# Designs tried in a protein design chat: VHH binders against b5yem2. Part 22

Target 1, 146 residues: b5yem2
Amino acid sequence: MFVGEYYHSLDEKGRLIIPNDFRQLLGETFYLTRGFERCLNIYTITDWNNFSQIISSFSPTDNLMRKLCRFWFSGSIQVTTDKLGRILIPSFLIEYAELSKEVVIIGAGKHIEIWAKEKWEEFNKEENILENMNEINSKVAELWKK
Below, E stands for the ipSAE of ESMFold2; O stands for the ipSAE of OpenDDE; V2 stands for 0.75 times the mean of E and O plus 0.25 times the DockQ between their complexes.

## First folded at step 17 (VHH; framework vhh_7uia_1)

Design k6 (at its last fold request DockQ between E and O 0.60; V2 from the best seeds 0.00; counts 0 for: pae E 7.0 > 2)
Fold by OpenDDE, fold request of step 18:
Order: sequence, then structure tokens, then C-alpha cells
Structure k6 (fold): chain B 146 residues (1-146), chain A 124 residues (1-124)
Amino acid sequence: as target 1 above (146 residues)
Amino acid sequence: QLQLVETGGGLVKPGGSLRLSCVVSGFTFSSYWMAWVRQAPGKELEWVSDISSSGDYTYYEDSVKGRFTISTDNAKNTLYLQMSSLKPEDTAVYYCARESPETLGWDYDAFDIWGQGTQVTVSS
């Protein structure tokens, strides 16, 4: 599981050092994708493939899933860390997540998220979680029963 | 004319220090990523360090981390490499090089302008 919060910098060439702890779990090559929020996600190849298979298994007649497919696959790239542990983030993903110099890289369990610092700090305010806590608890409780 | 001129090389004992300078002319070096690379006798060209156009980002080869410091003086259009705790394995010709704007790696072709190099010899 990916855990933790790291404050890093996106350099002028669009390169970002991935935390060593994450690299140990990711391997050298993994997927970078649009997040479901205005962030970027990192998945292991295995997890990306698994999720991709799930998305692709839906009926082509499902309009919502077609949208998801387009969003997911068009927004996914395979990336490889260089010898310094950096990945190159393409401009369309930088723009999507509105990344600038200061970024926050977080572990989100099964995936990693890359946020613009200001966006993360706003998004991760305690109020945001508390606002949905009851619903979250209900969902967790439901899963716990299984 | 585009030109890079390295100075500061020399003979030093292990544990010693040297500061290399690279004076840039013909272009604004602050608009480019600048790098130090070195080539030891019989070895391939080795990327040592680079610095972003803004100077905000610096990267180092693992073998020199903590010992070498890359910096710039915009007013002087000069790139520096402060070397400390020098080791015999640091012996090489050190080159100042300009990185191509589209370059993301450290291969020889990643650099479009080179200096003549300055010899650094670390020996007891």
C-alpha cells in the first residue's frame, strides 16, 4: 500500500522525482493517469491493467462507461523513472492537474496521487473529509460486515 | 559566437577542493540548462551535474552528491562547480556543456555546446 505525503517540485522540464518509498513498490515502469479529481494518479502496471480490464469489460452500449473509457485510456501513459527517480509528466497531464512548481505526492492505498500543492491543501482540508464522514462510515460499515 | 570556457582545473590531493568555472558567451546561459560532464581516461563521458535555467533545480550524479555543488552567477554569465572531498576517481577532464532544450537525458547528444574542458587530477 502506498502511504504518506511528500512535498516535491516539478522542474522546468516537467520532471518529478517519485519518492523512493513509492518507487520501491512501483518498480521502474508504471502508469500515470488523470485522476478522478484534478490530480494525477500513479498505478502499478498490474493495477492499471486490472482496472483497465474492468473498464473494458462493460458493454459498448453503456454510454457512461464509454466516457470513462475515453477518459481513462486517453489520459493514461506509461512512464519510467530515470536513474534519479524522476518521471516526465506530459504537458496535457500537467495542465489537467494544474501542476506547477510545488506538488504533493500522496499515497492513497492502491495508488499514488500527484497534486498541485495549493489544490491539495485546499482539497485535503479536514472539513472536506468531515463533510462526508457519515457516508464514508456507512460504506465502511457495509464492507466490514462482509 | 557561442562559446564555453572552463577554468579552475588542476592537480589536487585526495580530500582537496577545486572550483571550476565556465564562462559563457554568445548566448544567455540562464535560458538553458547547463551541465558539467566529465570524461576519465579510458572511460565514457559521464554526466556529473546540471542546473536549470532558473537555477532553482540542481541534479547530481550519486557519486558526487554531497561533495559537488553546481551554481551560477547570472551577472557574470558563469557556471560553477565547487568540488570538495575530491577522490582519485574524480580525475577527469571536466566539460561545461549546454543542454539542448528538448533534451531530457544525459547522453552525449543531449548537449549542443561544449567547452574545451579542464583537467582535474586528484592524486596523492
Scores: ipSAE 0.708, ipTM 0.854, lowest interface PAE 0.8, mean pLDDT 93
Fold by ESMFold2, look of step 17:
Structure k6 (fold): chain B 146 residues (1-146), chain A 124 residues (1-124)
Amino acid sequence: as target 1 above (146 residues)
Amino acid sequence: QLQLVETGGGLVKPGGSLRLSCVVSGFTFSSYWMAWVRQAPGKELEWVSDISSSGDYTYYEDSVKGRFTISTDNAKNTLYLQMSSLKPEDTAVYYCARESPETLGWDYDAFDIWGQGTQVTVSS
């Protein structure tokens, strides 16, 4: 499982170092995708394949499923770290997540998220965190009903 | 003619320090990323560190992080690698190299100009 927060910079070539602790779990090659918020996600090959298998099995007549397929597959790219542990983030993903020089890389369990520092700080404000956690706790209690 | 000339290698005891220098001639240092690459006996080339043309971005291979420092002096057109806490596994020929500006290379063909190398031996 991916855990923790790491602060890094997106360099002038569009490269971002992936924390060593995360690289140990990811290997050299993995998927970089659009996040469902204005962030980017990183998945292992296995987890990306599992999600993709599910998404690709949906009926082509379902409008929302077609939108999901387009969002997922057109926004996914396989990336390989260089020998110094960096990935190249293509410009369309930089634009999607509105990345600037300062980036926060977080562990979110089975995947990693890459955020512009400004956006992460807004998302992670104390008042927003407490509100999010209260909503999440309510949902978890509902789902935990056996 | 474009040239990179490394100096500062030698024999050093474990735990010791060395400072490698790479004097650059024939091109403007400020337009290129520069790197140190090493090759231990019988091993593949290993990218040790690189630095942006501005000096603002530096990167290190995990085994040298915290022990090695890459830097530049644009006035002297010189790239440096300060090596501390040297270990026998750091024994290698160390090359200065220029990263090609025309590609975002992810392997060793991303370097278009190489120095001749300087030997670093950590022994005893």
Scores: ipSAE 0.117, ipTM 0.553, lowest interface PAE 5.5, mean pLDDT 86
ESMFold2 (binder alone), look of step 17: mean pLDDT 80; pTM 0.817
OpenDDE, look of step 17: ipSAE 0.636; ipTM 0.815
ESMFold2, fold request of step 18: ipSAE 0.013, 0.021, 0.011; ipTM 0.437, 0.459, 0.379
ESMFold2 (binder alone), fold request of step 18: mean pLDDT 81, 81, 81; pTM 0.824, 0.822, 0.824
OpenDDE, fold request of step 18: ipSAE 0.707, 0.695; ipTM 0.852, 0.845

## First folded at step 19 (VHH)

Design n1 (framework vhh_7uia_1; at its last look DockQ between E and O 0.40; V2 from the best seeds 0.00; counts 0 for: pae E 4.6 > 2, grease 26.4 > 24.2)
Fold by OpenDDE, look of step 19:
Formats: sequence, structure tokens, C-alpha cells
Structure n1 (fold): chain B 146 residues (1-146), chain A 124 residues (1-124)
Amino acid sequence: as target 1 above (146 residues)
Amino acid sequence: QLQLVETGGGLVKPGGSLRLSCVVSGFTFSDYWMAWVRQAPGKELEWVSDISSSGDYTYYEDSVKGRFTISTDNAKNTLYLQMSSLKPEDTAVYYCARESPETLGWDYDYFDYWGQGTQVTVSS
């Protein structure tokens, strides 16, 4: 599982160092995708394939799922780290997540998220999380009983 | 008529220090990423360090982190490499190189101009 929070910098060429702890779990090649929020996600090849199979299993007549398919696959690329542990983030993903110099990289369990610092700080406010805590607890309780 | 000229190399004892300089002419120095690379006898070319156009970003090879410092003086069109705690393994010809502005890669082939190099020898 990916855990923790790291503050890093995106350089002028769109390169970002991935934390060493994450690199040890990811391997040399992995997927970079759009997040469902205005962030980027990193998946292992295995997890990306598993999620992709789920998305692809929906009926092609489902308009919502067609939108999801386009969003997921068109926004996914394979990336490789260099000797320093850096990846190159393409401009369309930088623009999507509105990344600039200050970036926050977090572990979200089964995947990694890359956030613009200001967006993360706003999104991760305690009030925002607590607003939905009762609903979250109810869902967790249901899953825990199974 | 672009030119890169390295100076500052020499013979030093282990644990010693050297400061390399690279004077650039023929282009706007402050618009480019600059790098130091080295080649030891019988070994392949090795990337050492680079610095962004603005000077805000610097990267180092793991073997030189904490010992070497890359910097620029735009007014003098000069790239520097301050080397400290030198080791025999640091013995090599050191080259300054300009990184191509059209590439986003990190391979050695992404440098478009090189100096003639300066010899650094670390020996007891």
C-alpha cells in the first residue's frame, strides 16, 4: 500500500521525482492517469489493468460509461523513471491537474496521487473530510461486515 | 561560433577541493539548461550535474551529492562546479555541455554543445 505525503517540485521541463518508497513498490514502469478530482494518479501495471478491465466490461450503450472509458484511457500513459527517479509529465496532464512548481505526492492506498499544492491544501481541509464522515463510516461498516 | 571553455582542473590530494569554470559565448547563456559530465579512463561518459536556466533547479548524480555544487553567474556567462571532499574515483576529464532546448529527455544525447574538457586528477 502507498502511504504518506511528500512535498516535491515540478521542474521547468515537467519532470518530477517520485519518492523512493513509492518507486520500490511501483517498479521501473507504471501508469500515470487523470484523477477523478483535478489531480493525477499513479498505478502499478497490474492495478491499472485490473481497473481498465472493469471499465471495459460495461455495456457500450451506457452513455455514462462511454464517457468514463474515454476519460480513463485517453488520459493514461505509461511512464518510466530515470536514474534519479524522475518521470516526465506531459503538458496535457500538467494542465489537467493545474500543476506548477510546488507539488504534493500522496499515497492513497492502492494508488498514488499528484496534486498542485494549493489544490491539495484546500481539498484536504479537515472540515471537508468531516462533512462526509458519518456517510463514510456507514459505508465502511457495511463492507467490514462482509 | 558557439563556444564552451572549461578551466580549473588540476591535480589534488584526496579530500581536497577544486572549482571548475565554463565560460560560454555565442548564445544567451541564461536561456539554457547547463550540465557537467565527466569521463574517467576506460569508462563511459557519466552525467554529474545540471542546472536550469533560472538556476532554481539543480540535479546531481548520487555519487557527488553533498560534495559538488553547480551554479551560474549570468553576468559572466559562466557555469561553475565547486568540488569538495574529492576522491580518487572523481578522476576524469570534466566537460561542460548545453542541454538542447527542444528535448525533454535526460539522456546524454540531449546535449547539443560541448567544451573541450578539463582534466581533474585526485591522487595521493
Scores: ipSAE 0.648, ipTM 0.821, lowest interface PAE 0.9, mean pLDDT 93
Fold by ESMFold2, look of step 19:
Structure n1 (fold): chain B 146 residues (1-146), chain A 124 residues (1-124)
Amino acid sequence: as target 1 above (146 residues)
Amino acid sequence: QLQLVETGGGLVKPGGSLRLSCVVSGFTFSDYWMAWVRQAPGKELEWVSDISSSGDYTYYEDSVKGRFTISTDNAKNTLYLQMSSLKPEDTAVYYCARESPETLGWDYDYFDYWGQGTQVTVSS
């Protein structure tokens, strides 16, 4: 499982270091995708393949399922780290996640997320967390009993 | 004519320190990323560290983090590598190199000009 929060900078060539703790679990090659928020996701090849099989099983006649397929597959790219542990993020993904110099890389269990620092701080504002606390506490308590 | 000239190599005991220098000429030093790359006998090239043209971004191979520091002096057109807490496995020829101005492909990062190298030997 991917855990923790790491602060790094996106350099002027569009390269971003992947934390060593994450690289040890990922290997050198993995998938970089559009996230479902304004962020990017990283999946192992195995988990990307599993999720992709589910998505590609949807009926091509369903308009919403076609939109999901286009979003997922056109926004996915296989990347390899360089010898210093960096990936090159293509411009269209930088634009999608609105990345700038300061980046936060987080573990989200089975995948990794890459956020602009400003957006991550907005997502984690105390008021946003408190608004969800009752429902989150109830859900966590339910899952913990299992 | 492009020239990269390394100095500062030598023999040092484990735990010791060295500072490598690379004086460049023939191009505008501040326009390019610069790197240190090393090769131990019989081994492949190992990328050690690089630094952005501005000096604002530095990166290190995991085995040297916390021990090596890359820096530049634009007034002298000089790249430095400060090496501390040296280990026998740091023994290698160290090259300074200029990064290509454009990265091609997803996994491509390469160097277009190299120095002659300077030997660093760490032994008892």
Scores: ipSAE 0.121, ipTM 0.546, lowest interface PAE 4.6, mean pLDDT 86
ESMFold2 (binder alone), look of step 19: mean pLDDT 81; pTM 0.823

Design n2 (framework vhh_7uia_1; at its last look DockQ between E and O 0.69; V2 from the best seeds 0.00; counts 0 for: pae E 6.0 > 2)
Fold by ESMFold2, look of step 19:
Structure n2 (fold): chain B 146 residues (1-146), chain A 122 residues (1-122)
Amino acid sequence: as target 1 above (146 residues)
Amino acid sequence: QLQLVETGGGLVKPGGSLRLSCVVSGFTFSDYWMAWVRQAPGKELEWVSDISSSGDYTYYEDSVKGRFTISTDNAKNTLYLQMSSLKPEDTAVYYCAREGSTGWDYDYFDYWGQGTQVTVSS
């Protein structure tokens, strides 16, 4: 499982250090994707393949499923770290996540997220966390009932 | 014609310091990332450090971080590697290189110097 927060800089070539703790779990090659918030996600090759098989199984006649398929596959790229542990983030993903110089890399369980630092700080304001807590508690209680 | 010339190598005792220099000609130095790469006897090439064209971004391999400092002097078209706390494991030929094309590993560098020998021995 990927855990914790790491603070790094996106350099002028669009390269970003991947934390050593995450690289040990990912290996040298993995997938970089659009996130569902304005962030990027990183998946192991195995997990990316598993999600892709599920997404590919949806009916091509369903409008929403076609939109999901396009979002997922057109927004995914396989990346390899260089010898110094950096990945190159293509410009369309930098634009999507609105990345700037300061980035935050977080563990989110089975995947990693890359956020612009300012957006991460806004997302995690105490006010926003507390307002989400009621919905989260209700969902957890529902799952634990079983 | 593009040329990269390394100087500053030599024999030094463990714990000592050296400064390597790489004088560049034939291109606008401030437009490119530059790197130091080394090769110990019988070993593969090892990327040591690189620096952005602006000088604002520097990266180091783990074994040299905190001991080596990469820098540039754009007015003199010169790349430097300040090496301190040298260890016998740092013994190698040190090359300066220009980062050029997109690529992987050493295809990433499009021009190389001739190398300068660094030997760390008691």
Scores: ipSAE 0.065, ipTM 0.472, lowest interface PAE 6.0, mean pLDDT 85
Fold by OpenDDE, look of step 19:
Structure n2 (fold): chain B 146 residues (1-146), chain A 122 residues (1-122)
Amino acid sequence: as target 1 above (146 residues)
Amino acid sequence: QLQLVETGGGLVKPGGSLRLSCVVSGFTFSDYWMAWVRQAPGKELEWVSDISSSGDYTYYEDSVKGRFTISTDNAKNTLYLQMSSLKPEDTAVYYCAREGSTGWDYDYFDYWGQGTQVTVSS
């Protein structure tokens, strides 16, 4: 599982160092995708494939899932780290997540998220989670029973 | 004609220090990212450090962090690598390289120096 919070910088070439702890879990090649929020996600090849299968299993007549499918696959690229542990983030993903210089890389369990610092700080406020805590707890409780 | 010329290599004991220099000519030094890479005998090319055109960004291989410092003098068109606390595993030919515009390691370098030998041995 990916855990933790790291503050890093996106350099002028669009490169970002992936934390060593994350790199050890990701391997040499992994996927970089749009997040469902205005962030970027990183998945292992295995997890990306698994999630992709789920997305692809929806009926093509489901308009919402077609949108998700397009969003997911068109926004996914396979990336690799250089020898210094950096990935190159393409412009369209930089723009999507509104990344500039300061970024935050977090572990979100089964995936990694890359946020613009300011956006993360706003998004990560406790109030943002607490406002949905009852619903979250309900869902967690349901899963816990299984 | 573009040229990169490394100097400063030599034999040093463990724990010692060396300062490598790379003088560049034939292009505007401040317009490019520059890098140091090294190759030990029988090993593949290894990234050591690179520095942005402005100097605002520096990167180091984990094994050299805290020991090596990359810097530039734009006025002298010179790239430096200050090495301290040298270890035997730092023994290698050190190359100065200009990074191309692609910004990715498959095509990172478009020009190289001839390299300078660094040997760390007791």
Scores: ipSAE 0.622, ipTM 0.807, lowest interface PAE 0.9, mean pLDDT 92
ESMFold2 (binder alone), look of step 19: mean pLDDT 82; pTM 0.829

Design n3 (framework vhh_7xy4_2; at its last look DockQ between E and O 0.25; V2 from the best seeds 0.00; counts 0 for: pae E 11.5 > 2)
Fold by ESMFold2, look of step 19:
Structure n3 (fold): chain B 146 residues (1-146), chain A 124 residues (1-124)
Amino acid sequence: as target 1 above (146 residues)
Amino acid sequence: QLQLVESGGGLVQPGGSLRLSCAASGFTFSDYWMAWVRQPHGKGLEYIADISSSGDYTYYSDSVKGRFTISRDNAKNTLYLQMNSLKPEDTAMYYCARESPETLGWDYDAFDIKGQGTQVTVSS
């Protein structure tokens, strides 16, 4: 599992170091994708393949499923770390996640997320956290009803 | 004309501390990001830390984060590395390096390593 948060800088060439603890679990090659928020996601090759098989199984006649497929596959790239543990983030993903110099890299269980620091700080404001946790608590209680 | 002179290395026991210095001359020191890079014997270069031209931003590799502190004194044209809780794996030749003013980050092509380095040896 990917856990914790790490603060790093995106350099002028679009390179970002991936924390060593995460690289030990990822290996040298993995997938960088658009996140479902304005962030980027990192998946192991195995987990990316598993999710991609599920998405690919949807009927091609379903308009929403075609939109999901386009979003997922066109926004995914396979990346390899350099000798210093950095990846090159292409400009279209930098623009999608609105990344600036200050970046936060977090573990989100089975995947990693890359956020602009300002967006991460906004997401983590006390008001937003408490509201989100109330919704989560309600959903968990609902899922475990008999 | 560009000169970088490292000093402060030595032999130290595990858990010990050292403070490295890098005296810079031949350029406007305050215009440049600076870095510390190390090379274990017979191995490639490992970038350890860098610091912005003003000193406001620092970065550390995971191998040294929490143990090493990079700093600079622009009035003295000097870069520092405070190394605490030293481990045998920190044994290496340590170099200071100048980064290009237009490049922020870890690109090997953007670093000037001009000094002879200073040896740090951590051994019981």
Scores: ipSAE 0.000, ipTM 0.149, lowest interface PAE 11.5, mean pLDDT 83
Fold by OpenDDE, look of step 19:
Structure n3 (fold): chain B 146 residues (1-146), chain A 124 residues (1-124)
Amino acid sequence: as target 1 above (146 residues)
Amino acid sequence: QLQLVESGGGLVQPGGSLRLSCAASGFTFSDYWMAWVRQPHGKGLEYIADISSSGDYTYYSDSVKGRFTISRDNAKNTLYLQMNSLKPEDTAMYYCARESPETLGWDYDAFDIKGQGTQVTVSS
């Protein structure tokens, strides 16, 4: 599982160093995608394939799922770290997540997220998560079996 | 006309320190990313550190992170590598290299200029 929070910098060439702890779990090659929020996600090749199969299993007549398919696959690229552990983020993903110099890389369990610093700090306010805590607890309780 | 000249190498004991310098000439030094690479005897080239044009961004390989520091003085057209806590594994020929402006990653084609190198030997 990916855990933790790292403050890093995106350089002028669009390169971002991936935390060593994450690189050890990801390997040298993995997927970079649009997030469902205005962030970027990182998946292992295995997890990306598994999720992609789920998305692709829906009926082609489902208009909503067609939109999801377009969003997911057109926004996914395979990336490889260089010798210093950096990845190159293409412009269209930088623009989508509104990334600038200061970024936050977080572990979200099954995947990694890359956020613009200001956007992350706003999104991750306690008030934002606490307002949904009862609903979250209910969902967790349904899955937690003792 | 384009030239990089390394200096500061030598023999040092394990745990010791060295400071390498690279004098650049024949181009606008402040416009280019610069890097240090090394090649142990009988082995391939290893990328160890690079620095942005202005010096705002520095990157290090895991093998030297926390021990080496790359820096530059654009007014003097000089690149530096401060090497602390040296290990026998750091023994190599060290080269200063200029990164191509078009290069986005590190590979053997990433550098368009490289110096003659300076030998660093770490031994008891």
Scores: ipSAE 0.517, ipTM 0.756, lowest interface PAE 1.2, mean pLDDT 92
ESMFold2 (binder alone), look of step 19: mean pLDDT 83; pTM 0.842

Design n4 (framework vhh_7pa5_2; at its last look DockQ between E and O 0.54; V2 from the best seeds 0.00; counts 0 for: pae E 6.0 > 2)
Fold by ESMFold2, look of step 19:
Structure n4 (fold): chain B 146 residues (1-146), chain A 124 residues (1-124)
Amino acid sequence: as target 1 above (146 residues)
Amino acid sequence: QVQLVESGGGMVQPGGSLRLSCAASGFTFSDYWMSWVRRAPGKGPEWVSDISSSGDYTYYADSVKGRFTISRDNAKNTLYLQMNSLKPEDTALYYCARESPETLGWDYDYFDIWGQGTQVTVSS
């Protein structure tokens, strides 16, 4: 499992160091994708393949499922770290996540997320934390009624 | 003529220090990212460190992090590598290399100009 948060800089060539603790679990090659918030996700090859199988199994006649397929597959790229532990983030992903110089890299269990620092700080404001927890508790309570 | 010339290598005992220099000529040095790459006896090249055109960004291989410091003086067209706490495994031929400005994305042709190398030997 990926855990914790790390603060790093995106350099002028679009390179970002991946934390050593995360590289130990990822290896040198993995997938960089669009996140469902304005962030980027990193998946192991295995987990990306598993999610891709699920997503590709949806009916192609369903308009919403076609949108999901386009979002997922067109926004995914296989990346390899260089010998200094950096990945190159393509400009279209930098633009999607609105990344600037300061980024936060977090563990989110089975995947990693890359956020612009200011967006991560906004997500974690005290008032947003309580609202998010209330929503989460409500959904957990519904699952427990099953 | 585009050229990179390394100097400052030599013999040193474990724990010692050396400072490598790389004199650049024939191009606008301040436009390019620069790297140090080393080749130990019987091994392939190992990327040691790089530095941005302005000097604002520096990166190091894990094997040298905390012991080596890359720097540049754009007014003198010179790249440096300060090597402290040297170990026998640092023994290698050290090259100065210019990073290609035409490398896009995931392209593997990363360096277009290399120096002749300067030998660093850490022994006894």
Scores: ipSAE 0.035, ipTM 0.435, lowest interface PAE 6.0, mean pLDDT 86
Fold by OpenDDE, look of step 19:
Structure n4 (fold): chain B 146 residues (1-146), chain A 124 residues (1-124)
Amino acid sequence: as target 1 above (146 residues)
Amino acid sequence: QVQLVESGGGMVQPGGSLRLSCAASGFTFSDYWMSWVRRAPGKGPEWVSDISSSGDYTYYADSVKGRFTISRDNAKNTLYLQMNSLKPEDTALYYCARESPETLGWDYDYFDIWGQGTQVTVSS
């Protein structure tokens, strides 16, 4: 599982060092995708494939799922780290997540998220999570019983 | 005429220091990432360090991290490498190289301009 929070910098060429702890779990090649929020996600090949299968399993007649499919697959690229542990983030993903110099890389369990620093700090306010805490607890309780 | 000219090399004892310079001409120096690459006798080229166009970002090979410092003066069209705590294994011909703006990856073939090199010898 990916855990932790790291403050890093995106350089002028769009390169970002991935934390060593994450690189050890990701392998040499992995996927960079759009997040469902205005962030980027990193998945192992295995997890990306698993999630992609779930998305692809929906009926092609479902308009919402077609939108999701387009969003997911068109926003996914396979990436690798260089000798310094850097990935190259393409311009369309930088723009999507509104990344600039200061970024935050977090572990979100089964995936990694890359955020613009200001957006992360706003999004990660405790009050934002607490608003949904009861609902979250209910969902967790349901899964925990299984 | 696009040109890079290195200087500042020499012979020093282990633990000593040297400061290399690279004078650039024939192109807009401030628009390019710049690198130092070294080649020891009988070995292949080894990337040492690079610096962004503005100087805001620097990267180092593990072998020199904490000992070497790359910098630039865009007003003087000059690249620098401060080398401290030099070791015998740092002995090499040191090259200044311009990184191609069209290549975002990192390997030796994305350098499009090279200097003639300056010799650094670390020996007791």
Scores: ipSAE 0.479, ipTM 0.750, lowest interface PAE 1.3, mean pLDDT 92
ESMFold2 (binder alone), look of step 19: mean pLDDT 86; pTM 0.864

Design n5 (framework vhh_7uia_1; at its last look DockQ between E and O 0.17; V2 from the best seeds 0.00; counts 0 for: pae E 6.5 > 2, placed apart)
Fold by ESMFold2, look of step 19:
Order: C-alpha cells, then sequence, then structure tokens
Structure n5 (fold): chain B 146 residues (1-146), chain A 124 residues (1-124)
C-alpha cells in the first residue's frame, strides 16, 4: 500500500520526482490520471487496468457513464520515470490539478495522489477534516448494515 | 571537444561545507539546463539540483533544499554546487550533466553529456 506524505517541486518543464518509497512499488512505468478532486492520481498498470475495465463496462447509452468514460480515459496517460526517477506531467494535467512549483505527493492506499501544496493544505484544514470525518463515519455505519 | 570537468570534492566532517565546480567547454553553456546528479555507493543515480538555461530558476531534491545552492558563472562557463550542513548521507560521487535539449518523448535520455564525477565523502 501507498502511505505517507512527500513534498517535492515541479520544475518548469513539468517534471516531478516520484518518491523512492513509491517507486519501489510502482516500477518504472505506471498510469497518471486526473483525480476526482483537483489533483492527479497514479496507479500501477494492474490497478489502472482493473478500474478501466469497470468503467468501460458501463452502458454506452447512459449520458453520465459516457462523461465518466471521457473523463477517465482522456485524462489518463502511461508514464515512465527517467533515470533519475522523474516523470513528465503533460500540460493539460498540470492545468487540471492547478499544479505550481510546490506539490505534495501522498499515498492513498492503492493509489498515489499529486496535489498543489496550497490545495492540499486547504483540504486538510481542521474544519474540513472534521466535516469529512463526520460524513465518513456515517457512511461506515451504513456499510456495517450490509 | 565537449567536456564537463568537476572539481572540489573531498573528505569533510559532518556539518561542514564544500563547493563543487564544473567547468564547461565545447558548447555554449548558457543555452542549456545544467544539473548535479549524485550516486551513493550501491545506490541508483539521484538527481540533486538543476538550473534553467537563463539561470533564473533553480530546483532541488527535497533532502538537499535549504542546504545546497546551485549557481552558474557564465563568464567562466562554470556550474557550481555550494553544499553546507553536510551529512553522512550526502556521501556520493557528484556529476555535473547537461540536460538534453530533446524533452519530448517518454524514452529520451535526460542528460546527454556527463562529467567524470568528483567524490564527496562526509565522515568523522
Amino acid sequence: as target 1 above (146 residues)
Amino acid sequence: QLQLVETGGGLVKPGGSLRLSCVVSGFTFSDYWMAWVRQAPGKELEWVSDISSSGDYTYYEDSVEGRFTISTDNAKNTLYLQMSSLKPEDTAVYYCARESPETLGWDYDEFDIWGQGTQVTVSS
């Protein structure tokens, strides 16, 4: 599992070092995608394939499912680290996640997320965390009724 | 006669400082991004720092930011790495390298010209 928080800089060419602990699990080649928040996600090839199979199994006649497919597949790219462990992030993904020089790379269990530092700090404000945790606690209670 | 020649390595005690120099010949130094890359014993190459061709933008690996400073002197065709607050973990061969002007494509070589390296050893 991917865990922890890493602070790195995005250079002007759009290159970002991937933490060594994460590279140990990812290998050299993996998928970079749009996140469902204003962030980017990194998946192993296997996990990206698994999610893609699920997403592509939805009915093509459902307008919302077509939007999801477009969002997911048009926003996914396979990337390979260079000899120094950096990936090149395409401009459209930098723009989507509103990345600037300061980025935070986090482990989110089965995937990795890349955030603009200021957005990550806003997401993690105490008031936002407490609200999120209340909502999460309610959802967990629902799942335990299963 | 393209050459990058590093100097300034040596043995230094923890907490010490050291300044690496890389003298460039055979190309217009200020047209390229330049980098410092290091390799600790038995470890992979690790990018340390790079500097834009204009010299206006500098970037650092997280573990060295605040301790190392990359700079250039275009009149002398020289790249520098000022290292301070050195730790045993900084022990490595340090290379200067020219970043490839071909930045498109996902299989490009990041650096097309390398120096011979200079050894930095931080120990008591």
Scores: ipSAE 0.021, ipTM 0.428, lowest interface PAE 6.5, mean pLDDT 85
Fold by OpenDDE, look of step 19:
Structure n5 (fold): chain B 146 residues (1-146), chain A 124 residues (1-124)
Amino acid sequence: as target 1 above (146 residues)
Amino acid sequence: QLQLVETGGGLVKPGGSLRLSCVVSGFTFSDYWMAWVRQAPGKELEWVSDISSSGDYTYYEDSVEGRFTISTDNAKNTLYLQMSSLKPEDTAVYYCARESPETLGWDYDEFDIWGQGTQVTVSS
């Protein structure tokens, strides 16, 4: 599982060093995708494939799922790290997540998220989390009983 | 037309210092990331350092971190590598290279222009 929060810098070429702790779990090659929020996600090849299979298993007549498919697959790229641990983030993903120099890299369990610093700080405000806490707790309780 | 020319190499004793220069011609120097790469006798090419077009970002391989300093003078279209605390294992031909746009600038096929190289020999 990916855990923790790291503050890093995106360079002028769009390169970002992935934290060593995360690189040890990811391997040399993994997927970079659009997040469902205005962030980027990193998945292992295995987890990306698993999630992709789930998305692709829906009926092609489902309009909502077709939209999700387009969003997911068109926004996914395979990336590799150099020996310094740098990845190259393409401009369309930088623009999507509105990344600038200061970024936050977080572990979100089964995936990693890359946020613009300001957006992360706004998103991670206590009131934004607490407003859904009861609903989250209910869902967790249901899964815990299984 | 596009050319990189390295100078400053030579023989130096362990613990000594050298400053390499790379003069760029045929393109706008400030538009590109530049790198130093070296090749020791009988060894593969080794990435040493790179620097952003603005000079604000620099990277180094672990073996040279703290000893080498990469820099640029845009007015002179010149890339520099200040080497200090030199070791025998730093002996190599040192090349300056221009990074290809939209690449990591790490793999050797991700550089589109190379200099002829300058020999650096560290020996007692």
Scores: ipSAE 0.756, ipTM 0.886, lowest interface PAE 0.7, mean pLDDT 94
ESMFold2 (binder alone), look of step 19: mean pLDDT 80; pTM 0.815

